# Designs tried in a protein design chat: VHH binders against StAR-related lipid transfer protein 7, mitochondrial (STARD7). Part 4

Target 1, 216 residues: StAR-related lipid transfer protein 7, mitochondrial (STARD7), of Homo sapiens (Human) (q9nqz5r112to327)
Amino acid sequence: FQSSGVQHHPPEPKAQTEGNEDSEGKEQRWEMVMDKKHFKLWRRPITGTHLYQYRVFGTYTDVTPRQFFNVQLDTEYRKKWDALVIKLEVIERDVVSGSEVLHWVTHFPYPMYSRDYVYVRRYSVDQENNMMVLVSRAVEHPSVPESPEFVRVRSYESQMVIRPHKSFDENGFDYLLTYSDNPQTVFPRYCVSWMVSSGMPDFLEKLHMATLKAKN
Short names: E, the ipSAE of ESMFold2; O, the ipSAE of OpenDDE; V2, 0.75 times the mean of E and O plus 0.25 times the DockQ between their complexes.

## First folded at step 1 (VHH)

Design h5a (framework vhh_5c3l_4; at its last look DockQ between E and O 0.21; V2 from the best seeds 0.00; counts 0 for: pae E 6.3 > 2, placed apart)
Fold by OpenDDE, look of step 2:
Structure h5a (fold): chain B 216 residues (1-216), chain A 126 residues (1-126)
Amino acid sequence: as target 1 above (216 residues)
Amino acid sequence: QVQLQESGGGLVQPGGSLRLSCAASGFTFSSYAMSWVRQAPGKGLEVVSDISGSGGSTTYADSVKGRFTISRDNAKNTLYLQMNSLKPEDTAVYYCARDLSPEWDKYLEELGMDVRGPGTQVTVSS
């Protein structure tokens, strides 16, 4: 009577199908690329492109929101403190909407050609929500045709939100800048690094300094 | 420095009540809308309720409507959440958050830089 020992094969561990719930439209996570005293810089790949969107969160305590806001609107003053500006002009203004069309020509790092932007800007002061908003977006304008002298940047978007710590006229605020453009070049890795390491940070530092100088 | 500190969390039975408080400092409290948000285990952040700076306007998530009440005392720089008829599904860490604007909050949330306290644990269990 040979007792056939039924080897109970232990049940194979059910592979927990990790439900790929990750298929929700994986908005690519923001990557922090810079942490400075006054601001942090993030980047996020733009889906379907080799480009990045950038986001800056910054804080100042030595200037007012209004001062910081006004310096950004002053195109003539920017020409004085921003050495990369070749041209910056308001070409059209809509009094009803407050929108302005600007032509902006800027130096790019050597050996890259200078770029020009045609964009609409709008700004608002929202007293109820205690914030200031600056928005820019690339547009075409018949008075600003493309030139062979400059590479036209056709995709450009910038949004800044300024939030006072107290009021528009007291020192201290946070700001959030979201920025993207297509400079119409495949940036070598070193150029991408330049934008992240020097371009945006240097601009923001100069903007801060320009604001401080304008206060006096 | 902006600071938020939640309190009042704890363990309660289903059908029970809790009152959360949030002490705010380092900013003009009445100038900001405030929110309660919660995070359940393994879930993302959920906005529970919002209140305007003046306290004149409030909103609630559908899941808590009729059960939760948000309020504020601007003189005390304090935000409150009265939670009644608590359910196991309400188990979460509850955070007090400064609501700056829809656009602002969205961006800060994406960066994990929204202004909120360390949170208080609410557990609803039999």
Scores: ipSAE 0.143, ipTM 0.505, lowest interface PAE 1.7, mean pLDDT 86
Fold by ESMFold2, look of step 2:
Structure h5a (fold): chain B 216 residues (1-216), chain A 126 residues (1-126)
Amino acid sequence: as target 1 above (216 residues)
Amino acid sequence: QVQLQESGGGLVQPGGSLRLSCAASGFTFSSYAMSWVRQAPGKGLEVVSDISGSGGSTTYADSVKGRFTISRDNAKNTLYLQMNSLKPEDTAVYYCARDLSPEWDKYLEELGMDVRGPGTQVTVSS
């Protein structure tokens, strides 16, 4: 005898319930807001704000995971292909842990002042779990005090996990990018709208193109 | 929309054979390694076999080596498991899956993406 089941498909993505419930205690759900050839973008509201957490699931079959990973770490190359960068430099490096502190200054849509970030990043290749991981978090650093020219973004947290289809050195991988804004950081609503419509999609597409160009 | 659908399970006598199939859609099938995993009653998930995207590399759990054969047809977007010399211990729900990492699969499930099919029951008994 053979058997098979009928699968019921829910209409919306499910989300973890801890720390993401609304004021009614209901589970906040991930809402897909973009479905492109190479990536899908979801967001969910941060309770009590007009801000969102974002997740991207992306797939590329024409570059290797190692190339994609390395392009994101190369700050000199980033300045070449990312026209929004005003300044991007490593302030401090701990070679034992692999952690780096960076100062990133970037354009924002007129009429807003450019913003700057001071963040620590850590990156690793996890052979046991067959993943490459890049994590970043906003920090304070005494060598980079706030400047009147820029609006300091005090909250920044991101994680990218890259999983090869085959190996780290063969074409093909999936990635999952999670970005969240801490509710202590206030962005005007039109900047939030711009991030969804242009900022994040443009970054992801330019990152792919930059990775392809570096491959040749 | 990623979709995986298993078929080919059923009731079979010890020593018998079954061939499981998994129809895949919503992604570039040939780019992904695939696996068969099983869950016996009251037990956790066990990875039975893996196959590379091209089909050129395969692995098997020790419990099934020499009896089971994994294969794929990338033109038909279909994964197969040929199961021979079946034993009562092979009784389980068999799932096909794209990814092997529980942590990665959990991330995808949070977004409502299917990481494995609904499964097909294989029962081996007298």
Scores: ipSAE 0.057, ipTM 0.479, lowest interface PAE 6.3, mean pLDDT 80
Fold by ESMFold2-Fast, scan of step 1:
Structure h5a (fold): chain B 216 residues (1-216), chain A 126 residues (1-126)
Amino acid sequence: as target 1 above (216 residues)
Amino acid sequence: QVQLQESGGGLVQPGGSLRLSCAASGFTFSSYAMSWVRQAPGKGLEVVSDISGSGGSTTYADSVKGRFTISRDNAKNTLYLQMNSLKPEDTAVYYCARDLSPEWDKYLEELGMDVRGPGTQVTVSS
């Protein structure tokens, strides 16, 4: 073949093991902890803690990638479908990059106190690779200092990649969500158990239903 | 989850033909480009052929052009490779693979979700 953006000349031996943990900068392997109709959930330990990083692989065939993506970006609508949200507001927008800084306050299950997050959110639509990407991470912002009302989460990362089955505007896609945070709780085992059994599954199901309702 | 299972390999004489099949499940087959990849003894992986999700576009490695034909049946979630005029140099394990972005592939591989099937052995020998 003369030209191909993917093809290179030499036969490459399998240089690296499948599931290259070193390419992620992490040594831990993923463990599948849930296998449901619309998604699978994995976790891996965060070194030096009793906490986990989570990853979800999910598939929907009844909503479009753009609808699913837009529902997540709509802070007013999220307050309507996500019963755990106490407050969710954009505190700053960068018009040029489209990056947003948000303040998010959420219920945690009793007996844990509510947490608040200050995070920057960025998104991109990659036409060449037919993907949509949404990334969030905790930041500090002078307009939102720590409050005695809530426990501030300072370690938070969320990355979602959405890959259409056909187009951004036709039903059907797969997504990958990688998530971690440190809620700074004295009930880490309870928090982990809740996240796996209720927190993550309930959030994903509600997000799907919200997307269906917004569809038309 | 994603499952790919090859079949149709075997022993064949030089000049003979084989048709490989790949049964796919766990994803919307028609929405993904698919490829056939092979690994000859003591060598690395070689992409042999790929086909678009609709089947409207195909490519082939120079080593197999004019001899191999890739096709798919989206109603049956099956990928095919028709191999004609087989040569000893075609001896390899043949893998069915889903064509994904490098970032997507990396994430799936990290989860132990193979982007390739277990492979089927093709041996061309007199």
Scores: ipSAE 0.210, ipTM 0.627, lowest interface PAE 3.6, mean pLDDT 83
ESMFold2 (binder alone), look of step 2: mean pLDDT 80; pTM 0.800

Design h5b (framework vhh_8h63_2; at its last look DockQ between E and O 0.11; V2 from the best seeds 0.00; counts 0 for: pae E 11.1 > 2, placed apart)
Fold by ESMFold2-Fast, scan of step 1:
Structure h5b (fold): chain B 216 residues (1-216), chain A 125 residues (1-125)
Amino acid sequence: as target 1 above (216 residues)
Amino acid sequence: ELQLVESGGGLVQAGGSLTVSCAASGFTFSSYAMGWSRQAPGKERELVAGIYSGGSTYYADTVKGRFTISRDNAKNTLYLQMNSLKPEDTAMYYCARDLSPEWDKYLEELGMDVWGQGTQVTVSG
């Protein structure tokens, strides 16, 4: 197992072991819920809830990794291409670590109320491993207390890894996005259905189009 | 375009041997773990063998000691050598690309991300 540059483990049996049909309590397998030309979407149940963790594997050949990465970091530009954004503001920035705390307010589908998120995001360009990483998670921040106007999401996590096919500045890359949140809704089935059929696909499509517009 | 094309399936007598192959294109084959899964009528899809980019292998207990997975990175080809075949080995055999080798331990739970169309193996008694 002492191979320079290679470390691997046997595949975990969780994805291959079938319990009883509709068995709760050990649902740990990823289920593919969408297979599109540019991406595949899976979901996995969050134990103790009617909600899911989502995973997207996507590929683009017409935009660069750097442009795709930068478009996601540009909060002013996101407010222009993401119609669901009510507010998106950096409330604290640590230039040395690349960490930012953001306040994000977004529309949810009727009849759900709008939600707000306070989260820290960290981004890095890893030239040694040829990848770009963007991670976000919900935090509490004293300058952004809960408001009666919006439902505060307290559980939120997002991780995106972008791997170039060639270089950061040439067209072509794969990305892996893992996403979960708990919007604290009395309509969890409706919210899950919307996320899979509209929320996630529309976001990814608009992000791609926004990156194409930013491309030179 | 990402593509996996299986070949080499067929009809074989119990106790016989068969090799199935998978030709990969549209991605850097040498960078990914690859696997073979199978599905028989009325049964769940079973991962039977896996091989990591560095050459480490995995085998399901049902095939351990009888099947050998290997790869030829120069030819972008994955192989499964099947020996001592049993009627219970009758299935459609699928080639797949695995995400896990190039991602963290958490991503090992996802497993296969690209699947081929399959090649049928039938073992008669």
Scores: ipSAE 0.000, ipTM 0.171, lowest interface PAE 14.2, mean pLDDT 80
Fold by OpenDDE, look of step 2:
Structure h5b (fold): chain B 216 residues (1-216), chain A 125 residues (1-125)
Amino acid sequence: as target 1 above (216 residues)
Amino acid sequence: ELQLVESGGGLVQAGGSLTVSCAASGFTFSSYAMGWSRQAPGKERELVAGIYSGGSTYYADTVKGRFTISRDNAKNTLYLQMNSLKPEDTAMYYCARDLSPEWDKYLEELGMDVWGQGTQVTVSG
């Protein structure tokens, strides 16, 4: 009566498939591409594309968070200080959510055609967390069809977080801007992206100056 | 730290009723609009109902007349009474301090606002 010892092989530990979703975004290293007095600019490639996401870390000490925040919300004022703006209009406002749909037409460097953006923006002031947030995202809107006059940018995302050093009404804050778009332009390999070379830095500098001038 | 804890989900038969709750902490609950969103598998998260700080309410067309959102500010608790449940109501239900899932997503990404773990509602046909 040969007792065949059934060797119970211990069950192989089920590899916990840790949800890989969080790991893919962490693997793309940010590359610093600009170091200015008031901000640093990083970029990282967007997986599966030839495009980059940009991140700006900046600090100002001579304007208040509220001033800086309000200037960004004032589309009419932006038309005055931003020479690249051809058109900037609020197309729709949702009073309930506070969201706005905007049509933005902007000059691009010669010889590139002007681009237009249709996007929803929303903002919030979180007093408890001591933060201001501005978010924009490309959308389609039936009242703003594509035109042959401009190249429609269909992919656009912008997020800004403003963190006061003290309060919303005292000078000094840090901000984080995360930005991506598809301008539908191929830059030559020898050329740094317009966004990195002049677009973003110039915009931020002008925004700062506009904030100083507005004093609101 | 902001915390939202949903509860009360479960399995219910079509035509049945269920109440889900959200316990809120880490912020001045009474000062914020609160909402319920739901997400079914393979679908985008959608706003189901909202209640403003002043007590005004919003309902998605899909739930209007069947669902009732309410709040108890003294208990920092949000409620969603769901009546006449349908299989189409099957989803994970989340509470949030805002009435836009899109906005909430951005807040979550920024670490400013997060949904809880949600509570699963399953309606059997």
Scores: ipSAE 0.035, ipTM 0.369, lowest interface PAE 4.6, mean pLDDT 85
Fold by ESMFold2, look of step 2:
Structure h5b (fold): chain B 216 residues (1-216), chain A 125 residues (1-125)
Amino acid sequence: as target 1 above (216 residues)
Amino acid sequence: ELQLVESGGGLVQAGGSLTVSCAASGFTFSSYAMGWSRQAPGKERELVAGIYSGGSTYYADTVKGRFTISRDNAKNTLYLQMNSLKPEDTAMYYCARDLSPEWDKYLEELGMDVWGQGTQVTVSG
């Protein structure tokens, strides 16, 4: 659900409209920016910032939801299949909430320096609502101060909901990933959005392959 | 019984500072993530800051660098230090206990199971 772009396609201007904020709360229009074989990608501006929020809807029929869920939690396996990871470690676990704090250092597309994240994650299997959920959010932790080696990302949110077509242990599911990030860059948001769009297919393909290999 | 009681709100000049606090009772305070949310007139309630049982913190982008969340487990008290206050920080500030496994917009306010009555913070231009 983290992604970095490798290729650039200059963005075209898009029309944007405001929703009915006073009557229904804040509304922001989702714009589809990719429609690929296994996934669709949307974006919408984050009000009051220069950033986009992204949403991915994807479907796989050859792996189970449980394997897809578990591969994303396995930090040692992530370091094996994701060559962009420089460091990924669990800093602490909170037994009451089930939350874990991680330190993640990753390459970013040239010319951006590598970024690091300190984030809390939670995950659950919700039998009542027939879904698996993974959520992450940037936090500060005293054991992981900022370093001049990396640009600390201070604003990061990621949410994935996985819905089986049948059961959690049979092949087939849909997932919805919602993601936003402030990479602390001077680049305009349309450039950052093109980086996400350029890297998203590659990341999702690698994740799919990693899930297939981990089915044993 | 479970209670959260906010205090310390008031009127403050723009650029000033204010600390609000939240006294907790009826549960093992040190074992729970806690948070501050705010609601301005005509706006949705938003999560402003959170602090986990292990001490990790979260801040909304609108308050990073200006607000500091902290907790005193010996006093069962949650704090929010607000510096460099702006008129747009005017809101009712709520203390909450977080039992939700998710920090997402569709579950943020529904994931918290105990709320205080709120304390009003008003920042003059």
Scores: ipSAE 0.005, ipTM 0.252, lowest interface PAE 11.1, mean pLDDT 77
ESMFold2 (binder alone), look of step 2: mean pLDDT 82; pTM 0.835

Design h5c (framework vhh_gefurulimab)
Fold by ESMFold2-Fast, scan of step 1:
Structure h5c (fold): chain B 216 residues (1-216), chain A 125 residues (1-125)
Amino acid sequence: as target 1 above (216 residues)
Amino acid sequence: EVQLVESGGGLVKPGGSLRLSCAASGFTFSSYAAAWFRQAPGKEREFVSAISSGGSTTYADSVKGRFTISRDNAKNSLYLQMNSLRAEDTAVYYCARDLSPEWDKYLEELGMDVWGQGTLVTVSS
C-alpha cells in the first residue's frame, strides 16, 4: 500500500499564508533579493530571529553536473579555492550510509570571530530521477567538542539539488540550494548584509570558477 | 499579496469523483507553472500533477489516467479533476506556484515558492 521512499530530501520550503485574524499562517514567504546572470537569490525570515533562510536557483551551461558535484565533495580542493577556509577535514565516515562528518573552520568578516561547524554530509546520485543531491546539517561529535578558540555554529542546514539538462557528463544543469545557519553573532544585521552582498555571491562565483579549472 | 486558496475537498466513497479548485491572487497567474501535491497523515508530501504556463501537463504514475489537471488563466484558477478515487488517495491536497513558467519534475516541491493551506480529501466507505 505505502511506498517507502528513501529520499535525502530537504525540508519542504513553506510560503507565507496571507492570514486574516483567524488564520494560523506560520510559514514565511520568499523574497527575491538578487537576480544575476547565473543565479537568483531569495530569502525568508526565520521566525523569532533577525536571520534568514536563503534559496538559490542557478543555471550553468559551461560545466557538467558531475564536475560541479565532485568539486563540492573534494575537501582538499575546497581548501585551495576557498580563501575563507581555516580547516576542513572529514572526521568520520559511515561505511553503511556513506555519510561523512566534517569539521569546518572558517573566517567571518571583521569584527566577527571565526566560526567552526561540525556537520554530517550526505550525498546521492539518483540515476532514475536524473538528479544529484547534497545535504548537510549541524551535529555534535565527541571528537570535536566546543572550543573557546572558535564560535560553534549549532544550527546549520544546506541542501542542494542538481538537475542535468541532458546527462551528468554533458554541460548544462540547474541547481537549487537552500541554506540557513545561526552564527550566534551580536551583529546579525551586518552578518545578513555581508551574506547577501558578498558571502553567498562570492562563494557561488568561486565555486563555478573552481569547477572550470578542475576540467581536464 | 500573493495567495493560493484550495477548495472542493470532502468525503467520498471509493470509485467516486471530486474536483478541487485553487484560486490564485496577488500575482499574474498565467506567467507561472502550478502544481498539486498531497500529504497523507504521517507521510511526506508527494507530487500529484503539474501544468506549465503554456498548458503542458505531467502526472505522478499513481494518478495517471485517473486525475486531470487544468487551468483557467482568465479566472486565475487551477483545477484537479479526480476520478476513480481509492482509499490511498486520502490526503490533504495542496496547490503550489512554481518559480518558473515551466514545470520541472526533478525539482518538484523544491521549485515551489507559494503554497495553499490545503484541502482534505477522505476516500472511505
Scores: ipSAE 0.000, ipTM 0.202, lowest interface PAE 10.6, mean pLDDT 81

Design h6a (framework vhh_6fv0_2)
Fold by ESMFold2-Fast, scan of step 1:
Structure h6a (fold): chain B 216 residues (1-216), chain A 126 residues (1-126)
Amino acid sequence: as target 1 above (216 residues)
Amino acid sequence: QVQLQESGGGLVQPGGSLRLSCAASGFTFDDYAMYWVRQAPEKGLEWVSTISGSGGSTYYKDSVKGRFTVSRDNAKNTLYLQMNSLKPEDAAQYYCAKGSDLEQAMSELYGTFDYRGQGTQVTVSS
C-alpha cells in the first residue's frame, strides 16, 4: 500500500560545528516561510541588507517538465496568464549563445509604482543529465534607458533547475528555484513582505494553472 | 566520484530478450532511486523505468510495460533491466541514472544532479 512520490525537500544548510553554534556565523541559515501542497519556500538574509535570497522546492505530478519549461519561455502566453504584466518583449537575441534580453514591466500593489526589469535570460535542455535550466539576471541595455514612469529593478537574479521524475514529456518533476531581487520602494519591508506572502505564491500557482492549459 | 557502468547490450532479433546491468559506485546505492533511460538515433532522451531505493516500487513507460522488468541488488550495488519481446522501436543506447541528491545539487549551484554512464547499445534487427 505504500505510495511512491513522497516530496523530497532541500536539506537545511549544514549546521555549524558546536563551537560555532552560539556565534553569528558568516553563513545565514535558511528559514522556511511557506509550506504549500506543491512547493516549499525558504529565505535567507543577505548580510548587511533588509533583503533575502529565496529558495523554492516544488513538485508537480500533473504536468510535464517540457510544458512547464516552455510556458515560462513563451512571452506571448505569459502576457495572457500573468495579469500583472504591463509589457513583456524580447529586445535582443544573441545568435551565437541563444541568450535573450527582455524588457518586463509589471504592476505592484498600490501604493507602489510599477517596476520594470531589463534582464538577460539563458536556458538549456541538458539531455546528458536529464534536466532543464533557466537562468536570468538584470542587465543594462542602451535601447531601454531608465524611465520616470517605472522603478527600474537593477538587482535581479533567478536560477531554476527542473528535474523530471520520468522524462521531459511525461508528467512529474521537481524544481529548485533560487531567487533574489531588490524592487526598491519607499517602504522596503512592506514590499518584501508582499512578495513573500502573496506575490511569489500567487505567481507559482498561476504558472501551474497556465501549464495545465498549455498546448505544449 | 559517482560512477555508473552499463553492460549487457547487443544485437537481438525481434521478439528476443536481453538483460542490462548497471554497476554503481561512489555513493550509498540503496539511498537513491535509479532510472533506466534510452536514446535512439536522432531522438531525445527517453525515460524507460524507475525503481525506488528499497526496490519496493517500480514504474514503466507505457510502451514497455509488461515486457521490461527493472530490479536491483543492493548488496552488489547493481541495477538490472530485463527486456523481453524486444521490438525494433526499442533499439537505442541505454543508460542508467542516479536520482538527485538535493544537497549535492545546491552545492553545485543547481548544476548537474544526475549521473549517467557511457551507456550500452541495444540493436534489434533480423
Scores: ipSAE 0.000, ipTM 0.108, lowest interface PAE 16.5, mean pLDDT 74

Design h6b (framework vhh_vobarilizumab_d1)
Fold by ESMFold2-Fast, scan of step 1:
Structure h6b (fold): chain B 216 residues (1-216), chain A 125 residues (1-125)
Amino acid sequence: as target 1 above (216 residues)
Amino acid sequence: EVQLVESGGGLVQPGGSLRLSCAASGFTFDDYAMAWYRQAPGKGRELVAGISSGGSTSYADSVKGRFTISRDNAKNTLYLQMNSLRPEDTAVYYCAKGSDLEQAMSELYGTFDYWGQGTLVTVSS
C-alpha cells in the first residue's frame, strides 16, 4: 500500500467560519462586522476579556502577491505611506530563523495616548503550497523598555496568508489576516469603535494604494 | 519533548457515537492549532477536523454536521465528538500538533508537524 504511485497532498484549506462551545457552555463563533467591496471583516470574543480577535478576508485583482508582500516587509516604505507611524525600526535580526524584532510607535486619535509595540515578525514564501505567510506577535526586549511617553501594547498577534490566483508575479490574490491586540487601556469602547470603523479600513486602503505605487 | 496520546477508539454500530481524546504534553498547548486526521485501510491520511489556538473550527465535508472538535486548555486535551457514525468512518484516528514555524499556515490550512500513535475506530454491525 506504500508506493510512489500513492499521491500525498497537503490537506485542503480549512473553513474558519464555525465556532465551538467551550467547556463552560459558552459559544464562540466568527461574527461578520463589515462587508466591503475589497474585504470582509469578522470578529470573535477572546475568552475572559472584553477584547476581540479579528479576521479579514480580502481580494485584489490589480496588484501582485509579491508586491503586496514586499510592501508589508519594507519598514522604510511603510513610514512613507502610513501617516500614523511615529517610529518603526528593526531592533534585531536572527539570521538562522529569519525572525526580526521591531519597535513600532503609532498615533491614536485624541484623546487617546499613542501606543508602542515590540514584536517579533517571521515570514516565508511557500512555493510548494503557492502561498506567502507573515506572522507577528508581541515580545519583550531588553533594548526597548517601557516608556511613560507611550502605552505599551503587550498582547498583539497578527497572521497573514496570501494566496495567488495565478502566480506570485501576476495580478490577483486572496489574503486572510487574523489580528488581535490590546490598545484599549484608556478608552476601550471609543478605541474599539475607531479601530473597526476607521482604523482598520483606512490602513487596508492605504496599504493597497502603497502597493499600487510600488508597482509603478 | 512533544507527546500526543490518543484514546477512546473502539467498535461501534452504524449510527452510534464515540468521543476521542488526545492528551498533549511537552509544549504550551494553548498556543497551537490542533487537528484530527484519519487513515482508513489502504488509503492515505486525510484531515478530519481542525481547531485554532483561539478556538475556530473547520471540518472535512464528509464529517461536517456529525463531528465536533473541541479543546480543554486547562487539561491540555483535544477532543473529537463523533455522532451518526458510518462504516466509511472506519479508520485509525490521529491527533496532530500545528507547526512551530508557520502557525498561520497550520491554523488556516492544516500544516502539522507532530502526530500521535493513533486510536482505531471500527464502525460495523
Scores: ipSAE 0.000, ipTM 0.118, lowest interface PAE 16.9, mean pLDDT 76

Design h6c (framework vhh_7qbe_3)
Fold by ESMFold2-Fast, scan of step 1:
Structure h6c (fold): chain B 216 residues (1-216), chain A 123 residues (1-123)
Amino acid sequence: as target 1 above (216 residues)
Amino acid sequence: QLQLVESGGGLVQAGGSLRLSCTASGFTYAMGWFRQGPGKEREFVASISWSGGSTYYADSVKGRFTISRDNAKNTLYLQMNSLKSEDTAVYYCAKGSDLEQAMSELYGTFDYWGKGTRVTVSS
């Protein structure tokens, strides 16, 4: 028995034992808070706070991984499909690492004030592991000091992993999004309720529709 | 507490077919089948994503085995056709961890394992 191509498979996944690394310090249980046809949404408490880390697992069969990835990186197009965006601009690019620092200003639901985020994002296409990764986290930047005009979000982390069903350029993929922020609000329960019921579901649905619209 | 219960193992003649099942007591992301034959290391057989859109097979089983799942029943299947004596092994069902924690593997590392079901292929 021989194949005409490469005769190997990826390394075997290792069995995890009791005391696994993913269990160490991450003992809070995920709670499913939304179950829709194209995605599931979970949350878990951030210890010592009234806030949550969110997780989305989604599947699409009508757009390609590359289209979905590129729509998220296109700041000009996002301003067209995301009505909550007040400002979104790249303030710095690092050519060597591929990192970008962005300033993002967004509406929050009444009665909350608009928030601004200064964050670094890094993206990669990993052909070895057949995945695309987009990670973002809040940073300080001297060109964008805190302004009384907006409430600065200082704690923000987002990671999205996209895995193709076939290839980066054929329809079909699964994605996993893990997200947390601290909007520094006196209405944390209202903010959490809005995020789960409207903020995150509406964003994901509009992102999918924007990808469909831009797919050619 | 999550449990994985395998079934369907047995004695079968070379060239025969057998279907393995694995039922999970709750939600799972990716799932897979592994096997360990006499005097061999545990080896990967097949994996499937939650949606069923992505499947991967070890070269030794491609074209003979088919992995599938029924998410409504939390059940994973392995249809084994054209069985060979070299397929003799204990077959283990495994649940994958999420993609974030083990990005070096397709759908991460496998963190929960069943007790296994024995498959013996006679010559």
Scores: ipSAE 0.000, ipTM 0.206, lowest interface PAE 16.1, mean pLDDT 79

